# VH-VL binders against S-adenosyl-L-methionine-dependent tRNA 4-demethylwyosine synthase (TYW1), part 22

Target 1, 149 residues: S-adenosyl-L-methionine-dependent tRNA 4-demethylwyosine synthase (TYW1), of Arabidopsis thaliana (Mouse-ear cress) (q8rxn5r50to198)
Amino acid sequence: GKIFFISQTGTAKALAQRLHELCASNDIAFDIVDPHSYEPEDLPKETLVLFIASTWDGGKPPKNGEFLVNWLGESAEDFRVGSLLLSDCKFAVFGVGSRAYGESYNAVAKELSSRMIGLGGLEMIPVGEGDVDDGELDRAFQDWCDGVI
Short names: E, the ipSAE of ESMFold2; O, the ipSAE of ESMFold2 at other seeds; V2, 0.75 times the mean of E and O plus 0.25 times the DockQ between their complexes.

## First folded at step 10 (VH-VL; framework fv_nivolumab)

Design r9d (from r8d with heavy chain P101T; at its last look DockQ between E and O 0.86; V2 from the best seeds 0.00; counts 0 for: pae E 7.3 > 2)
Fold by ESMFold2 at other seeds, look of step 10:
Structure r9d (fold): chain C 149 residues (1-149), chain A 121 residues (1-121), chain B 107 residues (1-107)
Amino acid sequence: as target 1 above (149 residues)
Amino acid sequence: QVQLVESGGGVVQPGRSLRLDCKASGFTFSRYGMHWVRQAPGKGLEWVAVISYDGSKKYYADSVKGRFTISRDNSKNTLFLQMNSLRAEDTAVYYCAKESTYKWFRGFDYWGQGTLVTVSS
Amino acid sequence: EIVLTQSPATLSLSPGERATLSCRASQSVSDYLAWYQQKPGQAPRLLIYDASNRATGIPARFSGSGSGTDFTLTISSLEPEDFAVYYCQQYDNWPLTFGQGTKVEIK
């Protein structure tokens, strides 16, 4: 499996590391992946993918994930890409956002989920919605992790 | 053995409607996008329409947009083309065509034998 | 829309000869180009996808090359069954388009 972190301030990366440790303690092997160094065309080869994604200014993804997120968006609208491109891939997404941004709250995580589903991906659980401002981010993340495991 | 069999062609007056069927067998129909491609007598190939594996996305050539509707029934392994407001320039052999893979588009690996639609007064 | 122009319109050759068919796109289509063979009264048959990959069951005498705007289908030694019309088709952008065809006929 692969755990992708899409991080502006390091929060999503830290949560990805925590998820990795939890999986390892349950004898589940995952690679933590910076999407900057990942070739998106390899994604159809993955069978289990977990995303921990921050949303930044204007609903935009952090720079390290921008290429992957854009690639998914373009692929989901591109008829050349088979509608079941990711049909062998199970996935889950946890978002790191802030309700202070209103409609942009966890926009990147929601976009990732929508694009993965549009390409045939099998969503394991609903998008986890973390809020950095409400003091319950760690509880929301743990609940999401329990659902994934 | 993959097979695609079109039916429903015939002679029809301008302004009338016709529905084409394409019955599929020998592959998991519900996993593949499907297309209609036509060929006027003595002429080249023209792409007409596509429908995604689950029917959620449909696209049309400008020459037929607003007049033709592509659809599918995955429980019956059947692709459809509803053709309304037919014109003389719609006269062609109509082929259904299967996308070669469900992950990447790499051409049409199987085609039906075609069904002739003639629009004539 | 992307226009594909095939040349020549007709290629008159004998069995055993090498056939070279050209397809030029009005703008870059990267490698998203397929070639089809069509015999009279039959549906098209996929020969080449992604510019240079042979489809399943296609003999090695068929090869494709090129990228961007300039593509070639080569038949290294024509067999009697190879006399047909050949179409290129791009799938880089909407709408999908075909070239007008090259007829390969017996001299």
Scores: ipSAE 0.024, ipTM 0.637, lowest interface PAE 6.8, mean pLDDT 88
Fold by ESMFold2, look of step 10:
Structure r9d (fold): chain C 149 residues (1-149), chain A 121 residues (1-121), chain B 107 residues (1-107)
Amino acid sequence: as target 1 above (149 residues)
Amino acid sequence: QVQLVESGGGVVQPGRSLRLDCKASGFTFSRYGMHWVRQAPGKGLEWVAVISYDGSKKYYADSVKGRFTISRDNSKNTLFLQMNSLRAEDTAVYYCAKESTYKWFRGFDYWGQGTLVTVSS
Amino acid sequence: EIVLTQSPATLSLSPGERATLSCRASQSVSDYLAWYQQKPGQAPRLLIYDASNRATGIPARFSGSGSGTDFTLTISSLEPEDFAVYYCQQYDNWPLTFGQGTKVEIK
């Protein structure tokens, strides 16, 4: 399995490291992946993928995840890509956002989920919605982790 | 085992309409994108239109855009082509064609036998 | 739109000979190119996809090569059933386009 972090300030990366440690404690092996160095065309080969994703300026992904997120969006619109591209892939997404962004709150996480589902992926649990500003981020993350495992 | 059967071809005058059907069997129709491809008598192949597995995405050749509509009924395993405002240059054998895989487009692995549409004054 | 130009228009050969068919694209299509065979009164049959991969059930005597703008279909030793018209097709961009065909006929 793979845990992808999409992070601007390091918060999503730190949460991905916590998830990795929690999975290891439950005898579940995952690789933590920086999507900057990941080839998106390998994604259809994955059977289990977890995303921890933050949202940046105007609802845009942080730089390290920009290519992967854009590739998923382009794939959903590309006639060369079958609509069941990811049908062998289970996934879950946790978003790191701020309600101060209004309608862009966790936009990247919601977009990831939508695109993965649109390409045939099997969503394990609803998108986890973390808010860095409300003091509940750690509890929301732990609840999401409990649902994934 | 996989079978595609077109119907609805015939002779019509310019400006008229015609609907083609393609009945599919031997595979899970609702999993695959489907296309129409045509061939004018004595000429080569021309791609016409595509519809995604669930009908949510449709694309057309410029020569037919605005006049032809592709659709599907997954409960009846049937692909359709509604052809409006027909012109002499639409005269062709029309094939329905199945995408070979559901993940990436890799050509058309099964084709129907075709149905002839003749548009003649 | 991307124009595919096939050459030669007609290739007259005997059984057992090697056939070499060319397809040139008006711009790069990377590896997104297929080859089809069509006999009179029949629908096309997929031979090659992604420039060089044989489709299911296609004999090893058929091979594809090339990338970008220049592609080749090779039939290493012609069998009687191989005399037909061959089309290349690109799927790099809309609209999908076919070449005009190469007829392989018995000499």
Scores: ipSAE 0.013, ipTM 0.621, lowest interface PAE 7.3, mean pLDDT 88
ESMFold2 (binder alone), look of step 10: mean pLDDT 93; pTM 0.938

Design r9e (from r8d with heavy chain G33Y E99G; at its last look DockQ between E and O 0.18; V2 from the best seeds 0.00; counts 0 for: pae O 9.7 > 2, placed apart)
Fold by ESMFold2 at other seeds, look of step 10:
Structure r9e (fold): chain C 149 residues (1-149), chain A 121 residues (1-121), chain B 107 residues (1-107)
Amino acid sequence: as target 1 above (149 residues)
Amino acid sequence: QVQLVESGGGVVQPGRSLRLDCKASGFTFSRYYMHWVRQAPGKGLEWVAVISYDGSKKYYADSVKGRFTISRDNSKNTLFLQMNSLRAEDTAVYYCAKGSPYKWFRGFDYWGQGTLVTVSS
Amino acid sequence: EIVLTQSPATLSLSPGERATLSCRASQSVSDYLAWYQQKPGQAPRLLIYDASNRATGIPARFSGSGSGTDFTLTISSLEPEDFAVYYCQQYDNWPLTFGQGTKVEIK
């Protein structure tokens, strides 16, 4: 399995590292991946993928995940791509956002989930919605982790 | 190792029908878009049709739309082209070719050897 | 429909010479352009994809360049086995289309 972090300032990266440690303590092996160095066209080969994704700049992905998120969006809308591209891939998404962004709240995480489903991915649990401003981010993340494991 | 084998070509009268088969081996057929491309004798290549790997999307060249139907059976690793209302201008060698999704497409890297369809009275 | 126009229609050259083949698209196809070689009685062979990348097993004397609407296939020094017909093909949008071909023949 792979844990992707999409992070501007390091919050999503730190949560991904925490998830990785929790999985390891339960004897579940995952690779933690910076999507900047990942080839998106390898994604159909993955069978289990976890995303920890922050939302920035008017609902846009942080730069390290921009190509992967755009690739998913383009693939989901490409008339030459079938709806089963990711049919062997189970996934879950946790979003790191702020309700101060209004309609852009966790937009990247919600887009990831929608696109993965549209390409045939199997969503393990509903999108986890974290808010950096409400003081409850750690509890929301832990609840999401419990559901994934 | 990768192999595409077309069959079903022959001589047929105008207005009649033929079905072409393409049997695939050496790759996971159900993960690939599949195409038909034809070439009239002494002429260039003409793309004919494509089918997505699950069969949910099909596209055709204008010259065959409404007359030809592309389909596939992933359990038998077989691609089909049903050609109805054949015309003299459909005379060609028909190739099946392996494709891929938009961002994965790197040209048609594998082709069958082709099957000849001749439409004449 | 995106029309690809190849020039010249025929290119008469000797072994060892440099061949330059042109493909022009009726609208931008970005880098989504492939080149194929075809010899009589054979299926086409993929040479170049995404405008400039050589397919697996293609000799270094073949190179592609260009983007948008103007594309070039170059064969730096023709070998006897390179005398064939060459096609460009776009995959930016449906329907997929081929150019009409450039025949490279021995002078």
Scores: ipSAE 0.006, ipTM 0.531, lowest interface PAE 9.7, mean pLDDT 87
Fold by ESMFold2, look of step 10:
Formats: structure tokens, C-alpha cells, sequence
Structure r9e (fold): chain C 149 residues (1-149), chain A 121 residues (1-121), chain B 107 residues (1-107)
């Protein structure tokens, strides 16, 4: 399995490390992946993918995830890429955001979920959402982790 | 198995309109781009239009752009081609087509039997 | 728009002979090329996809080769049912385009 972190300030990365440790303590092996170094064309080969993604100013993905997010969007609109491209892939998404961004709150996580579904991926649980500013991020994340495991 | 059945063809005067239907079965229609391809009598194949699986993207050959509208109703497994301002050069058999059952488009491996549209004065 | 030029326009051959059909693209289409067979009054039938892979149920006497701009369909030993029109088609870029066809007919 693979855990992708899409992070600007390191919060999503830290949560990905926490999830990795939780999986390891349950004898479930995952690789933590910085999507900047990942070839998106390999995604159809994955059977289990977890995303922990923050939304940056303007509703945009942090730079380390920009290429992967754009690739998913382009693939979902390209007729040469069938809507069953990811049909062997289970996934889940947790969004790390701030309601201070208004309408852009967790936009990247919502886009990831939409694109993965549009390419045939099987969403294991609804998109998890955490707000860095409301003091409930850790509880929201733990609840999401419990649903994934 | 996979079936595509076109209907709605007929004889019509230039400037008039027709709507073609294609009913699909044997696959998950809502997950595929769908295409129209036509063939004038005694001539080769010409791609006409494509629509994305959710209908959000549509592309047309230049010869029909602005006159034809492709659409779909995923709840009825039906593809449509609305043909307005018909011209004599639109006379053709119109085929509904989809790609391979693989995850990637690999050419058109499923075609309907076609419906004839004749535009004559 | 990518133009596909097929040659020859007509092949006149006898059963048992080898047929070689050519398709040239006006620019590279990588391997995104298909071949179709069409008999009178019928819809086209997919033979070859991605330049060289036979579609499901296509007999082994059909083979495709080439990449980029120059592609070939070969029928190693013609059967009576193989006399038909053959089209190449690219799916590398919009708009999708077909060649003009090669008719394989009985000599």
C-alpha cells in the first residue's frame, strides 16, 4: 500500500507518519510517498492508496502534490483513459485545512476523491476533514484512521 | 453481451433536423466515452463526435460543429445525436461506437449496425 | 488534423496469397493505431489495436506492425471471408481520423 502526503507546512506529512506508525503497529506495511517523486503513470498498478492532503492558499494543492493532482484531473477528462483505470484500487482521503480559507476549505481533498472515483477507484470511507484551527484535528484524524484500518 | 442499437434515421429535406438514439446494454454505460461515426454511401469512415462519461466534455468534427449536439442520459443507457441544419453531405449511415472493455481506449471494438440518414431536396 | 494515407487503394489477390496493407500518418501517432475490416452492409470490425495487438476473436493470420508514422497490416494467407475493405484509424490526437481504405478483392 502507499500513503501519499500533500503538504505545504508539514502538518499532512506528520499525520502521514502517524498513520504509517499505526499501520506498522498492526502489522500492515505501507510506504510513505512524497508525490513529487512519484510517477503518476504507476497509480493504476496500486491496489491500496491513502491520501493525506492539505489545501494551500486559493484552494490549490501544495507544490509537492501539484503534478499528481493535475495528472488525475487530466486523466479523468481524457477519453483514452477509461473510467475504469483505477478499478482495482481502493482509496481513502483525509483533508487537512483551515476554515479561514472559506469556500476553499479542503478543496484539494475533495478534488482527489472526485477524480479517484471518476477513474473507477473504490472509496473505502467518506473524505475525512480536519481543521487545523478548531482544536479537533487529532480526533477527526483518529476517527478517519479507525475507519480505514 | 455488449449491444449498441441505433434508431431515428430517415429521409429529410435540407435545413431540417433529426435526432438519433443509441440504446446500450451489456456494459456499465455511465463509465464510458461514447462516439458517433458516419459513413457516406460508398465512402470511408468519418468520426463525428464524442461525449465524456458524465457529459461534461463534448468534441465534434469541424464538418458538424455548431449544427450537431451529442448528449446522453445515463439513467436510460442512451446516447443521442441532435442533427440540425442538415445538408446533403450529411447523408450517411451513422454508427454508435465505444472502446475496448480494457481500462484504456484501444480502438472501437463495439459498433451498432447503423442507422441511415438521407438528406435530399 | 492527422491524415492517414492507405496504400494501395485496391489489392487484387487470390485465396492463399499474402496481403500487405500500408497506412502512413502525416505525423507520429506513436502506437495508437487500429485496423478495421468492413464487409458490405456491415459495421466495421476491430482487428488490431495499439498497432500490433489482435482484438479478441481475430484469427492469427492477421498481424499488425509499425510505429510512429508507418504501419502495416498483414494477412498471411487470405481466406475467402477476408475479401473486404480495411481501414486504419489513429487515436493519438483530436480529431480521431481514419484512412481512406484499402479494398482487398478477388483477382
Amino acid sequence: as target 1 above (149 residues)
Amino acid sequence: QVQLVESGGGVVQPGRSLRLDCKASGFTFSRYYMHWVRQAPGKGLEWVAVISYDGSKKYYADSVKGRFTISRDNSKNTLFLQMNSLRAEDTAVYYCAKGSPYKWFRGFDYWGQGTLVTVSS
Amino acid sequence: EIVLTQSPATLSLSPGERATLSCRASQSVSDYLAWYQQKPGQAPRLLIYDASNRATGIPARFSGSGSGTDFTLTISSLEPEDFAVYYCQQYDNWPLTFGQGTKVEIK
Scores: ipSAE 0.042, ipTM 0.635, lowest interface PAE 6.0, mean pLDDT 88
ESMFold2 (binder alone), look of step 10: mean pLDDT 93; pTM 0.945

Design r9f (from r8d with heavy chain G33A S52Y; at its last look DockQ between E and O 0.63; V2 from the best seeds 0.00; counts 0 for: pae E 9.1 > 2)
Fold by ESMFold2 at other seeds, look of step 10:
Structure r9f (fold): chain C 149 residues (1-149), chain A 121 residues (1-121), chain B 107 residues (1-107)
Amino acid sequence: as target 1 above (149 residues)
Amino acid sequence: QVQLVESGGGVVQPGRSLRLDCKASGFTFSRYAMHWVRQAPGKGLEWVAVIYYDGSKKYYADSVKGRFTISRDNSKNTLFLQMNSLRAEDTAVYYCAKESPYKWFRGFDYWGQGTLVTVSS
Amino acid sequence: EIVLTQSPATLSLSPGERATLSCRASQSVSDYLAWYQQKPGQAPRLLIYDASNRATGIPARFSGSGSGTDFTLTISSLEPEDFAVYYCQQYDNWPLTFGQGTKVEIK
């Protein structure tokens, strides 16, 4: 399995490390992956993928994940890429955002989920949504982790 | 072994309708986008339409858009082409064709034997 | 739409000769180009996909090359069963289009 962090301030990366530790304590092996160094064309080969993704103002992904997010969007609209490209891939997404963004709240996480589903991915649980400003981020993350495990 | 069998061809007058069927076997039909391709007698190949594996997307050649409807019934492994307002120019052998591989389009790896539609008189 | 122009229209050759068939696209199709063979009364047969990859069961004498706008199908040594019509087909953009065909006939 792979855990991708898409992080600007390091919060999503720290949560990815926490998830990795939790998975290891349950004998579930994952690699933590910076998507900057990941080849998106390898994604169809993955069978289990977890995303922890932050969204900043304007609904934009952090720079380290921009290429992967763009690749997913382009693939979902490419007729040569069937709606079953990721049909062997189970996934889950946790978003790190702020409700201060209104409609852009966790936009990257929601886009990731939509694109993965559109390419045939099997969503394990609903998108987890954490708010950095409300003091409940850790509880939301733990609840999501419990659902993934 | 993969097999595609078209049926429903015949002679019809201009302005009339005809439905073509393509029965598939030997592969998981519901995993593949399916196409119709036609060939007028003595002429080249012309792509007609595609329907995605679940019916969610359909595309048509401009020459048939608004007159032809592609559809599928995955429970019966059958592809359909409803052809309305037929014109003499629609006279052709109609082939159903399978994409390959099921995750990517890389040509039509299997074709039916075709069914002849003649629009005249 | 993307127009594919095949040349020559007819290629008259003897068994054992090399056949070279051309397909030119009106705009780049990258490598998204297939070649088909069609004999009288039969459905087309896929020969080459992605410009240069032989489909399953296709003899090594068939090879494809090119990218972008200019593509070639080569039959290194014609066999009697290779006298047929050959079509190129692009799948870079909608609508999918075929070339008009090149007939390879016995001299």
Scores: ipSAE 0.017, ipTM 0.629, lowest interface PAE 7.2, mean pLDDT 87
Fold by ESMFold2, look of step 10:
Structure r9f (fold): chain C 149 residues (1-149), chain A 121 residues (1-121), chain B 107 residues (1-107)
Amino acid sequence: as target 1 above (149 residues)
Amino acid sequence: QVQLVESGGGVVQPGRSLRLDCKASGFTFSRYAMHWVRQAPGKGLEWVAVIYYDGSKKYYADSVKGRFTISRDNSKNTLFLQMNSLRAEDTAVYYCAKESPYKWFRGFDYWGQGTLVTVSS
Amino acid sequence: EIVLTQSPATLSLSPGERATLSCRASQSVSDYLAWYQQKPGQAPRLLIYDASNRATGIPARFSGSGSGTDFTLTISSLEPEDFAVYYCQQYDNWPLTFGQGTKVEIK
């Protein structure tokens, strides 16, 4: 399996590290992946993918994940891509955002989920919604982790 | 076995409407984008429209935009083409076509036998 | 929209001869090109996808080659059942387009 962190401030990366440790303590092996160094055309070969994604101001993905997020969007709109591209892939998404962004709150995580589903991916649990400003991020993350495991 | 059966073709006057049906069997219909492709008598193939597996996206050739509507009912394994404001140039055999298997598009691996639409005054 | 131009329009050959059909795209389509065979009164049949891969059940005498803008379908030794019309079709970009066809007919 792979855990992708999409982060500018390092919060999503730190959460990805916590998830990796939790999975390891439950004998579930995952690789933590910086999407900057990941070839998106390999994604259809993955069978289990976890995303921890922050939303930058204006609803935009952090730069380390920009290419992967754009690739998913282009693939979802690309008629060359079969509607079952990711049909062997189970996934889950946890968003790291702020309600101060209003309607952009966790926009990247919601977009990732929508695009993965549109390409045939099997969503394991609903998008986890973390808010860095309300003091409950760790609780929301732990609840999401419990649902994934 | 995969089977696609078109119906609803016939002779109509310009400006009238027809609805084409395509009944599918032998595969999980709700997992595939479906297309209509037409062929005027004695002419080549022309792609007409596509609808995504869940109906969320539809695209049309410029020659039919605003007049034709593609739709599907996954509970009945049926693809539709509503053809309004028909013109003489719409005269063709209309084929229902299935996209190739999952992962990526690799052409139309199954076609129906077609239904003839004739638009004449 | 991407225009596919097939040549020749008609190819008159005898059984056992080699057929070479050309398809040229108005812009690069990478490898996203398919070939179809259509016999009179029948629906098209997929022969080749991704420029060079034979579809399931297609005999080895059919082969495709090319990339970018210039593509070739080759039938190494024509059988009587191979006399038909052949279409190329690109799926690199919206909208999907077909070539106008090459008729392979018996001499």
Scores: ipSAE 0.011, ipTM 0.573, lowest interface PAE 9.1, mean pLDDT 86
ESMFold2 (binder alone), look of step 10: mean pLDDT 93; pTM 0.942

## First folded at step 12 (VH-VL; framework fv_nivolumab)

Design r10a (from r9b with heavy chain E99Q; at its last look DockQ between E and O 0.74; V2 from the best seeds 0.00; counts 0 for: pae O 6.1 > 2)
Fold by ESMFold2, look of step 12:
Structure r10a (fold): chain C 149 residues (1-149), chain A 121 residues (1-121), chain B 107 residues (1-107)
Amino acid sequence: as target 1 above (149 residues)
Amino acid sequence: QVQLVESGGGVVQPGRSLRLDCKASGFTFSRYWMHWVRQAPGKGLEWVAVISYDGSKKYYADSVKGRFTISRDNSKNTLFLQMNSLRAEDTAVYYCAKQSPYKWFRGFDYWGQGTLVTVSS
Amino acid sequence: EIVLTQSPATLSLSPGERATLSCRASQSVSDYLAWYQQKPGQAPRLLIYDASNRATGIPARFSGSGSGTDFTLTISSLEPEDFAVYYCQQYDNWPLTFGQGTKVEIK
């Protein structure tokens, strides 16, 4: 399995590290992946993928995840890419955002889920929605982790 | 067994409208982008339109833009082409075509038998 | 719009001969090029995708080559069932376009 962190300030990365440690303590082996160094065309080979993604200015992905997120969007909208490209891939997404940004709240996580589904991916649980401003981020994350495991 | 069956063709006068249906079976219709391709009698193939698996994206050839509307009903496994303001130049056999999925687009792997639309006075 | 020009318009050959069909694109389409066969009264059949890959169930005598703007379909030894019209089709950019066809007919 792979855990992708899409992080601007390091919050999503830290949560990915916590998830990795939790999985390891339950004998579930995952690789933590910085999507900056990941080749998106390998994604159809993955059978289990977890995303922890923050949303940046204007609903855009943090820089390290920009290529992967754009690739997913382009693939989901491109008739040249099969609509079952990711049909063997189970996934889950946790978003790190802020309700202070209204309509852009966790936009990257929601986009990731939509694009993965549109390419045939199997969503394990609903998108987890974390809010950095409400004091409940850690609890929301733990609840999501419990659902993934 | 993948099957695509077009219907709704016929003879109509210029300026009139016609709707084509394509009923799909043997695959999960709701996961595939679907296309219409036409062929005037004795002529080559012309791509007409495409609709995404969920209907959210639609693209058209310039020759039909503004007059034709592609749509789908995934609950009925049916693709539609609404053809308004028909012209003599729209006379053709109309095929629905399935996009090949596996990893990347690999052409149109399945086609219907076609339905003839004749636009004449 | 990307124009595909096929040559020759007609290729008159006998069974057992090699057929070579050309498709030229007005701009690069990378390897996003398919070939179809069509017999009278029938829908097209996909032969080759991504310039050189045979579709499922297509006999080995069909092969595709080329990249960019110049593409070739080769039928190494014509069978009676291969006399048909052949179309190339690009899927690199909107709108999707087909060549005008090459008719392979019995001499």
Scores: ipSAE 0.068, ipTM 0.644, lowest interface PAE 5.5, mean pLDDT 88
Fold by ESMFold2 at other seeds, look of step 12:
Structure r10a (fold): chain C 149 residues (1-149), chain A 121 residues (1-121), chain B 107 residues (1-107)
Amino acid sequence: as target 1 above (149 residues)
Amino acid sequence: QVQLVESGGGVVQPGRSLRLDCKASGFTFSRYWMHWVRQAPGKGLEWVAVISYDGSKKYYADSVKGRFTISRDNSKNTLFLQMNSLRAEDTAVYYCAKQSPYKWFRGFDYWGQGTLVTVSS
Amino acid sequence: EIVLTQSPATLSLSPGERATLSCRASQSVSDYLAWYQQKPGQAPRLLIYDASNRATGIPARFSGSGSGTDFTLTISSLEPEDFAVYYCQQYDNWPLTFGQGTKVEIK
């Protein structure tokens, strides 16, 4: 399996590292992946993918994940990629956001989920919605992790 | 068992309209881009149009732009081609075609039997 | 629009002979090229996708090669059922286009 972190300030990366440690303690093997160094055309080969994704100003993905997020959006609209591209892939998404963004609250996580589903992916649990401003981020993350494992 | 069945072909006069239907079964129709391809009698293949899985993107060959409209109804597993302002040069067998496969695009793996449209006075 | 030019227009051969069919694109299509076989009164049959990969169920005597603008379909030893018309088709950009066809006929 793969854990992707899409992070601007390091919060999503730190959570991905915690998830990786939790999985390892349960004898579940994952690679932590920075998506800027990942070839998106390898994604159809993955059978299990976890995203920890923050939303930056204006609802945009952090730079390290921009290419992967754009690739997913373009793939969902491109006949050459195939509408069942990810049908062998199970996934889950946890969002790191802020309600101060209003309509853009966890927009990147919600887009990732929508695009993965639209390409045939199997969503394991609902999108986890973390809020960096409400003091409950760690609890929301732990609850989501429990649902994934 | 993938099946594509075209209907609606026939003989019409120039300037008239005709609608073709393609009923699909044996696959999740609403996840696939669908195409129309035609072949004039004794001639080669000509791609006509494509529609995305949700209908949001449509592309046409130059020979039919402005006259033909591709559409779909995912609740009925049906692809349509509305052909307006028909000309003699539109005379052809019309095929609906499924692009494939579910992991990578690899051309048209299933075709219907075709329906003949003849445009003549 | 990307034009695909097939040559020769007609290839007259006997069973057991090697057939070599050419398709040239007016600009690079990378490897986004398919080959189809069509017999009279039938819909086309996909043979080759992405320039060189055989579709499921296609006999090993069919092979594709090339990249960019120059593509070849080879039938290593013609069988009686291989006498048909062959089309190349690009899917690199809109509009999708087919070549005009090469007829492979019995000499």
Scores: ipSAE 0.014, ipTM 0.595, lowest interface PAE 6.1, mean pLDDT 88
ESMFold2 (binder alone), look of step 12: mean pLDDT 94; pTM 0.950

